VH-VL binders against UPF0305 protein MTH_811. Designs and how they scored, part 24

Target 1, 155 residues: UPF0305 protein MTH_811, of Methanothermobacter thermautotrophicus (o26902)
Amino acid sequence: MKGSDALIMALRNMAATLGVYDLMEVRVFLERSCRFVQERYRAIYVDAYMSMVVDSVLDLKAGFSGTPEMDDARYSLRDALKRLDEINAPTIVGLTVLYRTYVKGEPLHPPGTPFPGGFEVEKKDGVHYCPVKDKQSDNPEALCDICIARQSPLP
Key: E = the ipSAE of ESMFold2; O = the ipSAE of ESMFold2 at other seeds; V2 = 0.75 times the mean of E and O plus 0.25 times the DockQ between their complexes.

## First folded at step 12 (VH-VL; framework fv_cemiplimab)

Design z1 (from y6 with light chain Y92W; at its last look DockQ between E and O 0.96; V2 from the best seeds 0.79)
Fold by ESMFold2 at other seeds, look of step 12:
Structure z1 (fold): chain C 155 residues (1-155), chain A 123 residues (1-123), chain B 107 residues (1-107)
Amino acid sequence: as target 1 above (155 residues)
Amino acid sequence: EVQLLESGGVLVQPGGSLRLSCAASGFTFSSYSMTWVRQAPGKGLEWVSGISGSGGRTYFADSVKGRFTISRDNSKNTLYLQMNSLKGEDTAVYYCAKEGEWPQLRYSYFDYWGQGTLVTVSS
Amino acid sequence: DIQMTQSPSSLSASVGDSITITCRASQSIRYYLNWYQQKPGKAPNLLIYAASSLQSGVPSRFSGSGSGTDFTLTIRTLQPEDFATYYCLQSWITPLTFGPGTVVDFR
């Protein structure tokens, strides 16, 4: 079976056993990682992230079988797994990252996710742009280095 | 019909050990996180422990951490609570509970409970 | 750890009354609050999740409201079967914590 088929099957099997405690681990993870989010936006950011996680789990439970999107120029699957292990990511966060990056080809924050200053993740000409990617270099819990989105251009 | 049945509650001496069981039926057991909650006589509810559907991730209240372990046998549809170094304050009715259903589970709740089993820790 | 309080500790009411029970969290739990009903000698039963969402099969006379740190359970047109103890539960993060309970007695 192809490497991509093995990944999709592993993610589906993992998703089948995720539940309330895994969701609580995401919230703890977000508390640690929300240093870069201003307090007034924190609730909206947490909701958007939790929705992304839930949608990923629901897609996998429904038996999603889309064509994987992989781009070795960004990050190999091996390097992504190493990064997730380095930050001690909760299982459900790891599932979500791998699903969105290598199965859907989508950024870790959905387009329209709000950020300070009124900026959003956006998609233009098939490329996703994140307003905060470059500024996350000092956040050890950030996953921006494996996110498919590019830094939004300077105005 | 979802059914949860706890068993194993008995009188035990302080310092003793006891294993509780929760037999599950009427749902795909391995797909659901499970929880133990206890209630001391005349007191409120206290969360004790939780376990993921696979059994690989476990969670404990500070009051029992290091003394209790939680496990499950998905082939037997059974949840377990191993209770060691029992103390008087562990005297309670112990309930097992099932988490709710996706997609509403994003709000994190428990929809079905067993009827409980009484553990008494006394000399 | 998130501490939960409830008010009142107990109350007495008549059939047909409307009653309100309050639950407070020591920090924001957003809307991750559940309400349970427990009758003597029985297991708890889920009434409300997500602060205001009524569990399937629960009568519409039960309702919940609030977010953040302050939450309310309301029972309208109180029925004899509503005599019970009511607990709130925060499900935002582990360790999960219950409120101390509110005993609802019929006069």
Scores: ipSAE 0.751, ipTM 0.928, lowest interface PAE 0.6, mean pLDDT 85
Fold by ESMFold2, look of step 12:
Structure z1 (fold): chain C 155 residues (1-155), chain A 123 residues (1-123), chain B 107 residues (1-107)
Amino acid sequence: as target 1 above (155 residues)
Amino acid sequence: EVQLLESGGVLVQPGGSLRLSCAASGFTFSSYSMTWVRQAPGKGLEWVSGISGSGGRTYFADSVKGRFTISRDNSKNTLYLQMNSLKGEDTAVYYCAKEGEWPQLRYSYFDYWGQGTLVTVSS
Amino acid sequence: DIQMTQSPSSLSASVGDSITITCRASQSIRYYLNWYQQKPGKAPNLLIYAASSLQSGVPSRFSGSGSGTDFTLTIRTLQPEDFATYYCLQSWITPLTFGPGTVVDFR
């Protein structure tokens, strides 16, 4: 079986057993990961991330039948797994990161997620851009270094 | 029809051990996180422990951490609470509870409870 | 850990009254608050989740409101079966914590 087929099967099996305690772990993880974000924007980021997590879980529970998109240009699956282990990421966060990155080919924040100054994650010519990727380089618990998005150009 | 039935509550001496069971039916047991909540006589509700659908992730209140363990046998649709080093303060009715359904579960709640089993820790 | 308080600790009311119970969290739990009803000798029953969402089968005289740290449960047109103890529960993060309860008793 292909590496991507094995990954999808593992993600489906994980998703089948996720519940309220896993959701609570996401919230704890986000509070730690977003501690450097201004308070008035933290609620927006938490809501966007929680929605992305829930959507990922629901999609996997309903059975994924599409074709995976694998783009290793910015990082490898091995590097992503190592990073998730280094930060002791909750199981559901790991599932979401792997699903978004290696199955959907989408950034960790949904397109349209608002950021300070009116910026947002966007997609241009097949490339995702994140307005805060470079700003997170000093946050040891941020996952921006394994996110497929590139830093948005300055206006 | 969802049904949860706790059993195993008895009188036990301080320092003793006891295993509670919660028999589940009417739903796909392995797909749901499960929870233990207790209530001392005349007192309020206290969350004790939780466990993921697979059984691989477990959670405990500080008051029981290191003394209690939680497990499940998904082939028998049964949830367990192993209670060691029991104290008088562990005297309570113990309830098991089931988490709600996706997608509403994103709001994190428990929709079905058993009727409880009484544990008495007394010399 | 998140501490929960409830007010009042108890109240006396008559059938037909409207009553309000307040629950407060020691930090923001946004809308991750549940309300439970418990009658003597019985298991708790879920009334409301997500601060204001009514559980299926719960009478419409029950309603919830609030977000952040301050929440209310309102019972309109109190019925004889509504005399019980009411608990709020925060489900934002572990450890989960209940409020101490509010006893609603017949006057």
Scores: ipSAE 0.744, ipTM 0.927, lowest interface PAE 0.6, mean pLDDT 85
ESMFold2 (binder alone), look of step 12: mean pLDDT 91; pTM 0.940
ESMFold2, look of step 13: ipSAE 0.735; ipTM 0.923
ESMFold2 (binder alone), look of step 13: mean pLDDT 91; pTM 0.941
ESMFold2 at other seeds, look of step 13: ipSAE 0.732; ipTM 0.921

Design z2 (from y6 with light chain Y31T Y92W; at its last fold request DockQ between E and O 0.96; V2 from the best seeds 0.80)
Fold by ESMFold2 at other seeds, fold request of step 14:
Structure z2 (fold): chain C 155 residues (1-155), chain A 123 residues (1-123), chain B 107 residues (1-107)
Amino acid sequence: as target 1 above (155 residues)
Amino acid sequence: EVQLLESGGVLVQPGGSLRLSCAASGFTFSSYSMTWVRQAPGKGLEWVSGISGSGGRTYFADSVKGRFTISRDNSKNTLYLQMNSLKGEDTAVYYCAKEGEWPQLRYSYFDYWGQGTLVTVSS
Amino acid sequence: DIQMTQSPSSLSASVGDSITITCRASQSIRTYLNWYQQKPGKAPNLLIYAASSLQSGVPSRFSGSGSGTDFTLTIRTLQPEDFATYYCLQSWITPLTFGPGTVVDFR
C-alpha cells in the first residue's frame, strides 16, 4: 500500500533526529499515564514501554518496512493523528504508536505484559487481547482507542 | 574526531544581549540533540537548555525561560544560544555538549563537551 | 524538579587510596545517573552513564553503583590525574540537574 510507504518514510525522517530530550518526554508522559497503576507494576510498565519505544526507533533507523493486515487498522490514520494531537503526545510517542499500529500491526503493550489479577496481553488466533482496554475509557492520556488489541473476554 | 568549539563569550552589561555559537565537527550534527551547560566561577554545573536534532523541540531551565532561546543551523553544523535580558547571575563559562549514541542513549547522557566560552555580566 | 546532593563536598586523598563519593536524588531516577569528572580549567568529562556503565576510554579503576535515589562512584588506586571535581547528573527528566560536586584534593 502506497499510504504505508509514505508513513514509513515520514516516521524514518522523524526518527533520525530523536534523542535524549525526546526520551525524557516519554518518561514524563509515562509518569502521568501510569499515575493510577499500582506501584509494584509501574516499574514493569515503564520498562516495557521504554523498551518498545527504543525498539521502534531502532527499527526505523535500520530501515524496517511492512504493513499490518487490513483489520488490524481499527483507527484511521487521520483519526489517530487527531487523537495524538488532542492529548499533546510527545513526537516520539506519536511515532511509536503509529509505527506499532500501522506498520508492525502490534499492540501498544507487548504480549506477555502482566496486569493485576494475573492477566496478560495475549495473542490468540491472530488477534491481540488486552485485559484493561475498556477500563481506560476515563483516562484522557490513554491511547487504548488506537491500539489494535481488543478487550479480553470478561472473567 | 568529535569536536565542539564555543565562541562569543564577552563582557556585557546587565540587560544586554549576546549570542553564543558552538561549532561542531566529526559527526552528523543533525542526528544529535545538543545541550548548553553553564558554570559560574567557583561554582557547580547547571543545565541551561537543550534542542532536538531537527531544531524543532527546545528545552530550558526555569532560570532562563523567557530570556534565552536555543537554535541550530544544521547546514553550518552550528548550535546557538541567544541570551537576552542578561543578569549578573548569568556570569558563567558556557559549554555545549553532544548527546551519546543509540542504543545506549536510552539512558540519556552527554559524551562530548566543548572547552567553554566565558560570559561576564557586569556593570 | 529533582534535587541532587553529593557527599562529601570535598576530601583529601593520596595516590593509591580508594575513595567513594555518594550522590542522592530527591526522588527515584532509577538508573538515569551520570558521573562527570572536571579538572581545573577544563570541560567536564563523562565517566559513567546508566549509574554503572563505563564510558569508552575510562579506566576500570572507576566504577559506579546504585539505583533509585542513592548512588556511589568509587575510584580505586587513585592516580595523580584523578585529583579533580566530580559531579553527578540526573538525566531522568527535564530540567536536568547536577549534584553540587565533590572536590578530590591531593593530600
Scores: ipSAE 0.745, ipTM 0.925, lowest interface PAE 0.6, mean pLDDT 85
Fold by ESMFold2, fold request of step 14:
Order: C-alpha cells, then structure tokens, then sequence
Structure z2 (fold): chain C 155 residues (1-155), chain A 123 residues (1-123), chain B 107 residues (1-107)
C-alpha cells in the first residue's frame, strides 16, 4: 500500500484510544509552547489549536480521507517524526501535526488566525502564509519548521 | 447499558498491598480513558489516577505517585489499581469512572461511575 | 495544582426553594468545570459539564453558569430527591481536583 495509506491507518488506530488525559496534555503543551505569545492573544491561539486538535481526532475517528496531500519534499515524514520526538510532543499533538501536514495539507493555524499588528494566516494561490513563521525559528518548542505555511512576505 | 463494578476492597494493614479491579460492560472498553477516584469516609472526592484507552499513558495524583500503579486488560474489559505501601490516609471508597463521548469530550468529563469498593487501612 | 473551593459548605432548604452553590478555581479553567451530585452511600452522578451543559437525563431545574474562576450551580424548585452533596470538578489539567463539596440538607 502507499506510504500515505499506512500513515493514515496508523493515525486512525491511535485516534481510537485518545481521551480526556490526552486533551489535558495538549493544554499543558500549549501553555509551554505559547509562553512567548502575548497574554491577550493566548486565548485565541489556544482555542484555535484545541479546535484543530478536536477536528483532527474527529476526522480520523470518522475515517476521513481524500483531501489533497502536500507534495513538498521539505516536509519529510522522517524529519517530522524526529522533530516531534525531540520536543517530547504528546501523542495527540504528534497525531494532529502528522494528520494536518501529510493527510490534509493544511497549516497548524487556520486561515484568519490573528497575530499582533493586524496580520493573519492567509491562503493565497493555494499556498498558506503565516506572518510569524520566521520569528519562531529560535523557539525550541515551536513546530513552525514542519508546518506547511510559508512566511508571509514583509508588509 | 454502561456498567462498572469495582471489587477487591478489604481490610489491609499499613504497609500492605492490594489490587482493585473494575469490570466494565456495555461499551467498547478500549476506546475510553478510565479513572480512579476515592472518597475517605465522611470526606470529599479525590482524583487518584487515570489511564488512556490503550493503557500506554498513565497519570497519578501526587499523594499516590510511586506507590500506586494503574493498568487495564482490554481483552477482559477490566481496569486495575495496584496499591502498595498503604497508609491510613488511603482508607476510602474507591470508584472507577468512564470518560464521556466525542465530540463533547473536548470539555473533559466523566459520565458513568461504579458503585465503589471500600479499602480500609488499619492496624 | 488548581485549588477548588465551594460555598457554602452546607445549607438547609425546603422543598420548592431555589438555591445556588458557588465554586471558585485558583486560576482560570475556562469552562472546564463539571458538577456532580452524590447521595449517601451512592456514587457521584454527573449533572453538568462544560460549566453549563446539562447531562442527558438531568432535570431542567438544574442549571450551571460561569467561566474563568467563578461558577454557580442553581437548583430551582428543590425536590425531595435533591437533598444531597454537590461537588464541582475542574477538568482543565491534571491533577484533576474536586471542590470540597456542599451538603444540601432538608430544613
């Protein structure tokens, strides 16, 4: 079977056993990952991320597939797994990142997610752009290097 | 219908060990995280431990960490709590509880509880 | 650890009364607050999850409200079967923590 078929089957098997304790681990992970986000924006980012996690789990439980996959070699599955292990990501976070990146081809923050200065994640000509991707390069807990969004051009 | 039945609660001396069981039926056991909660006589509720549906991830209150182990046998639909180095403060009714359903589970809740089993730690 | 408090610790009421019970968290738990009812010798029963969502089968005289750190449970038109102990539970992060309970007793 294709490599993506093996991945989605593994993700579905993992999703079948996720529950409240995994969700609580996401909240702890977000507190750690968002420590560099200004307090007034944290609630929006936490809600958007939690919604993304819940939607990903629900998709996998329902057997969802058939969205276009990302076909960019820079998003190597091997490199993503190594990165997730390096940051000791919770199982449900890893599942979400892998699902969004390699099955849906969608960024970790949905389009329209607001950032300081009035910037947003946007989709343009089939490509997602994140206004802060380059700013996160020095954050050891950030997942931006395996997010499909590209850095927005300077204003 | 969801049913949870705890068993194994008895009188044990301080320093002793005891294993509790929670027999589950009426739902796909392996799909749900499970929880132990205890209540000392005349006191409030205290969360003790939790375990993921696969059994691979476990969680403990500080009061029991290092002394208690949680496990499950999904082929037998049974949850376990192994209690070691028991103290008088461990005297309680022990309940097992099942987490709720997706998608509302986003809000993290426990919808079904067993009747409890009494553990008494006394000389 | 998130500390949970409840007020009052006990109250006396009559059938037909409307009562409120307050729960406070030591830090924001958003709406991750559950309410449980426990009768003597019985296991707790879920009444409310997500601060205000009524569990299936729970009478509409029960309602919950609040977010952040302050939460209330309201019982309208108190019935004989409502004399029990009520606990709040924060389910935002581990370790899970219950409030100390509120005993609702017949006057």
Amino acid sequence: as target 1 above (155 residues)
Amino acid sequence: EVQLLESGGVLVQPGGSLRLSCAASGFTFSSYSMTWVRQAPGKGLEWVSGISGSGGRTYFADSVKGRFTISRDNSKNTLYLQMNSLKGEDTAVYYCAKEGEWPQLRYSYFDYWGQGTLVTVSS
Amino acid sequence: DIQMTQSPSSLSASVGDSITITCRASQSIRTYLNWYQQKPGKAPNLLIYAASSLQSGVPSRFSGSGSGTDFTLTIRTLQPEDFATYYCLQSWITPLTFGPGTVVDFR
Scores: ipSAE 0.743, ipTM 0.928, lowest interface PAE 0.6, mean pLDDT 85
ESMFold2, look of step 12: ipSAE 0.735; ipTM 0.925
ESMFold2 (binder alone), look of step 12: mean pLDDT 92; pTM 0.943
ESMFold2 at other seeds, look of step 12: ipSAE 0.727; ipTM 0.920
ESMFold2, look of step 13: ipSAE 0.737; ipTM 0.925
ESMFold2 (binder alone), look of step 13: mean pLDDT 92; pTM 0.943
ESMFold2 at other seeds, look of step 13: ipSAE 0.740; ipTM 0.923
ESMFold2, fold request of step 14: ipSAE 0.739, 0.739; ipTM 0.922, 0.921
ESMFold2 (binder alone), fold request of step 14: mean pLDDT 91, 92, 91; pTM 0.939, 0.939, 0.938
ESMFold2 at other seeds, fold request of step 14: ipSAE 0.737, 0.740; ipTM 0.923, 0.925

Design z3 (from y6 with heavy chain Q104K; at its last look DockQ between E and O 0.85; V2 from the best seeds 0.78)
Fold by ESMFold2 at other seeds, look of step 12:
Structure z3 (fold): chain C 155 residues (1-155), chain A 123 residues (1-123), chain B 107 residues (1-107)
Amino acid sequence: as target 1 above (155 residues)
Amino acid sequence: EVQLLESGGVLVQPGGSLRLSCAASGFTFSSYSMTWVRQAPGKGLEWVSGISGSGGRTYFADSVKGRFTISRDNSKNTLYLQMNSLKGEDTAVYYCAKEGEWPKLRYSYFDYWGQGTLVTVSS
Amino acid sequence: DIQMTQSPSSLSASVGDSITITCRASQSIRYYLNWYQQKPGKAPNLLIYAASSLQSGVPSRFSGSGSGTDFTLTIRTLQPEDFATYYCLQSYITPLTFGPGTVVDFR
């Protein structure tokens, strides 16, 4: 896992310089991503995502080492980097996406993250399912195309 | 012990330029975002600029955007503020400030400030 | 851009009094509100972060409350060293903005 070791080291070096302004950029990014969501769900969503971002940064600062759960050809690192560049993602968002996708093997929204209508991200038989993955194809700031989660089956 | 020491504040003519320095000690400088805040005589505090730990991400108040540049030299533990096209309204004491520590930093705060350096813009 | 207001602009108080200062944001900043104390000729000192969390070394007579857009700083049993100017700061998003300040003078 030579390649993943280099990635983890790069992410740790990036995490060492993240601070309050990076956190503010995440908040702006999230507010734009859920600007049409009813206020109560918006606050819960922002809190859950911010906790996931902070936890990712703390894991990297503490020297966490995980076994990558990479999936062949569906989610190449090159495609993820290209997508992040296209949307001008904040540095800390990019770090979180790369950490979650290629080090932890987890979806960009944690299991239990609420969505309108009472739906949430779930894990069944080792596969993560996202209720809104297919609905985000026209959202220029969505990262669903590089998320490891699959579209949930019918509700 | 964390210490921040600003310097470079002097009397300068309108339209002039000036560079302020903030010398840092007692912490790993490159790991922290740094901030400039100013205070005109008899007035309140105004955020001016911020910079990430690496120096690669910078932020400015609209009142100084395009005229001021923020930078840092992590090998010298020094934060800089380059001020160009100075105006009378830039007259202030300029403070540098350090962000707080993880994990509490998730709440976004500044825990240590320098003593300030006075910039006077007058003809 | 988030506008911050404070009230009162100034107040006179005696040692032993309890006082309350309010701060309002023009839009929700959730709990990203800091309170600073500043004495003449000195740098600001952090009192409270996250609206209600007391900074280490700050006396327990200081407390903060509120969320969203409305926040208060309470100083109970004022001491001689508490006569100063108090500022709130929103740290939710850039540009960061301070309230205009509240001067607490000795009566």
Scores: ipSAE 0.748, ipTM 0.934, lowest interface PAE 0.6, mean pLDDT 85
Fold by ESMFold2, look of step 12:
Structure z3 (fold): chain C 155 residues (1-155), chain A 123 residues (1-123), chain B 107 residues (1-107)
Amino acid sequence: as target 1 above (155 residues)
Amino acid sequence: EVQLLESGGVLVQPGGSLRLSCAASGFTFSSYSMTWVRQAPGKGLEWVSGISGSGGRTYFADSVKGRFTISRDNSKNTLYLQMNSLKGEDTAVYYCAKEGEWPKLRYSYFDYWGQGTLVTVSS
Amino acid sequence: DIQMTQSPSSLSASVGDSITITCRASQSIRYYLNWYQQKPGKAPNLLIYAASSLQSGVPSRFSGSGSGTDFTLTIRTLQPEDFATYYCLQSYITPLTFGPGTVVDFR
């Protein structure tokens, strides 16, 4: 719980300096991630993602009262940070993923939301999983990488 | 009242360097992204550069990449534009601008501008 | 990069006229379109953001519309203070790009 307080404070400090250029970086990131999707689906996905990003920033600015969280010994935070760095995710995208996943315990998108490549977030035994590894070989910037509430089980 | 005051615009020779300043007051400077826009005599507006509230993220038009640097000193409420390898085509009035407010900032816009400072690049 | 065009490049109008200025983007910018007014020797003044939202203090005779690639600024019942140059700006992605401007002159 105390670990959550340190993460929340770090995210609030980051959110205090986010602005128009960070929002533009999200749109660039999304256009790249969805470049093979029909334009009408891209618009819907971009709008939904931008709303989620904005809501996350506003929550952090307003002094978040979070969803209960339990620490995970699987080091999923470390794996998420490595993946975000590998794809050069914009700072605000990283903030959003970390906030939604590790502070609120909610997926980036609800189960059933259409993703490029046919991915859907699944909830199993109270845990959200994203099978992003199965799609990485075909689409290195697959959106499921940034939507994962938890990674697939560690080796 | 939000106030932005540009300074440092002077005549410089081609190939020279110049640093512009934009002094900010009336708002929490470090919370806002800032922008430089220029306008050559008799011509339209051209976006030049932008910087995040922390100063850690910077953005440039292709016409100035590698020659211009943007920075800020949040303890002095001041935005800077360092211009190197100046060309005649850099002759313009340079404006600084402030981004708008959350939550309306979800639609990216700039609500306050300085008066501008004239840079002339000529022999 | 996203290219912005404006039409017309200039127009002459009388006080009381209604005028329309159009702006076109080379690719979809959704609703990330701003309109600015600029008078000689002055900084630009924000009129419209999000394609259609009036900035605080802007008279209701100004309105904006459009989405995607095609946008319109309408000024109803022109006033003497409205004779100026008008620019659109896309703020969807960097690099930000302005339209070339529309000069509105007194007839």
Scores: ipSAE 0.761, ipTM 0.936, lowest interface PAE 0.6, mean pLDDT 83
ESMFold2 (binder alone), look of step 12: mean pLDDT 92; pTM 0.942

Design z4 (from y6 with heavy chain T35N; at its last look DockQ between E and O 0.90; V2 from the best seeds 0.71)
Fold by ESMFold2 at other seeds, look of step 12:
Structure z4 (fold): chain C 155 residues (1-155), chain A 123 residues (1-123), chain B 107 residues (1-107)
Amino acid sequence: as target 1 above (155 residues)
Amino acid sequence: EVQLLESGGVLVQPGGSLRLSCAASGFTFSSYSMNWVRQAPGKGLEWVSGISGSGGRTYFADSVKGRFTISRDNSKNTLYLQMNSLKGEDTAVYYCAKEGEWPQLRYSYFDYWGQGTLVTVSS
Amino acid sequence: DIQMTQSPSSLSASVGDSITITCRASQSIRYYLNWYQQKPGKAPNLLIYAASSLQSGVPSRFSGSGSGTDFTLTIRTLQPEDFATYYCLQSYITPLTFGPGTVVDFR
């Protein structure tokens, strides 16, 4: 839809004023969301996510070229906005989710992000697969329901 | 060249109010979080308050919560600290400080500081 | 709130000495630790961020190390301009808190 140009402009405007306090709020949000994860995985996961957030903001500040597909029911913009509001996501989390999902077409966990048991987010035939998407279905603070990755199939 | 110029520090009586200003230049002001840090004469540094680039989020040290407010006018490249119900322990040099640069700013607070403005609270 | 301590509170040293200043947090701050230098009558200057990363323009004789709760600033081959007060700052969570400072004086 024609809203993709409006979305990109809105994200760039939001990114223009982001700074260290916004990044601190993301870290606090993530640490709260991961409080029941083993400590060693928590630090690795939080750092990986924070790097992805920083990269997303930098891309928006520098300008972005390329347009992802907006026409997949699994990542409806309406549903994503509703979900972000339901969890009271910090502004920068919302910016990152929308940028990754609807501008880059990438999952919220980048490929290679480690998970317990040695599993990782993978990309196969242009589709991203997340090993824990279905396992997060009842976590009220998880964003997996708006992530473009699909559940990894069983071996 | 980043420059931060504080002003407004004067002698005030206990219970009084005062507004400090910090004029910023040499960078895109609205793109950076800003802070106030103070130092009582002969004492150490104390972070007082911080504000996001948009002004939408503000933060305060426990010692000043409820008495101080922080604001910014991005069209004038100016940071403000409104100080109410002043006490003797608020006597300090007040510094304006800028957050660090992307991408490392998530670890780096206060890469540039102003010269400070002295506030004296005395009867 | 996270309390920060520094050791020693002061020290005397000569030009050419190597000195070490320590900073301790009341809980883990991982590597969210900055070091600042302040000379009399001047604003502080950032030396180190992320516990060990040198700020641009800072001489390589300064180095930082540590993570979690224990951190160290080392100055090798002290120069006349290094006699100052040094502060650590935890940047992990608000309220941001400084250590009480370490005064480095002429012997």
Scores: ipSAE 0.620, ipTM 0.858, lowest interface PAE 1.4, mean pLDDT 82
Fold by ESMFold2, look of step 12:
Structure z4 (fold): chain C 155 residues (1-155), chain A 123 residues (1-123), chain B 107 residues (1-107)
Amino acid sequence: as target 1 above (155 residues)
Amino acid sequence: EVQLLESGGVLVQPGGSLRLSCAASGFTFSSYSMNWVRQAPGKGLEWVSGISGSGGRTYFADSVKGRFTISRDNSKNTLYLQMNSLKGEDTAVYYCAKEGEWPQLRYSYFDYWGQGTLVTVSS
Amino acid sequence: DIQMTQSPSSLSASVGDSITITCRASQSIRYYLNWYQQKPGKAPNLLIYAASSLQSGVPSRFSGSGSGTDFTLTIRTLQPEDFATYYCLQSYITPLTFGPGTVVDFR
């Protein structure tokens, strides 16, 4: 079994017993973690993230297998696992982060996720940009340091 | 077809103990969170307890916390409710309930219900 | 814990009537609100999830609305099989809590 196949199989096994109580725990975790997001956007942010979580679990349950898009994923995988353990992330959060990062090669906020000032997560010339990555550097519960997106340039 | 069959409801004395069972079939039992919901005669519904698919997370209503335990045996497709220190107010029909299907399950804790089993706590 | 109330506690109606039932939460539950129907001697049946989404197989004469703390179930053109007790459930956070129920009786 290849290394990427082993990761996908591990994620699929984790997904097999996930249910509504796990989704409730993720939502509570996200609501607590949004202390640096402006109030008017918190519900939109939580809902967007929850949709991404559900989509990730559905993909894994359907047996989806993709090729990782990044050659250096193994180095960042160890950092991601350490970070997830440090914040005591719920299992389904860890599953989603690992799936999005190492199987799909996509940022933790989907492109088009709205932020204050009309900014969004964008994809330009194959690179994902997040408007809030630098702002989250001192948030102990943020996952931005393991997100593949880069900080959006200032206008 | 999803089937849930509760059993074990009987007459018990106050202070007694009782274990309820729910036999499940027609779905992959370990993939779903399970619940107990009760209804006293002539009264409304009360969620009692829930358990994750793996059994690793359990949840309880305040009215039963510390007295009831929920468990599951995924190899036998069976959900259990251990009821200790029973009181008169525990008299109810006890239903076993299954969560919904992906992706809508995030909104649905009680998609399918069993027939219920009656527990009577009385001298 | 989140307390749920319902109004009215009971009502009488005739076949063909349209009725509304309201449910109120003690704090915002956003759209995490379900409606259940229970006929005498039977287990409850899910009608509405996420405040307004109709469960598969439920007739379109049932509809739900609301968000935050105030929610409404509407039944248009009542049928004989709709005379039952209706419960709301907050599905936002444990402990999960039902409203006290609304009995819809045949006039």
Scores: ipSAE 0.679, ipTM 0.904, lowest interface PAE 0.9, mean pLDDT 83
ESMFold2 (binder alone), look of step 12: mean pLDDT 92; pTM 0.946

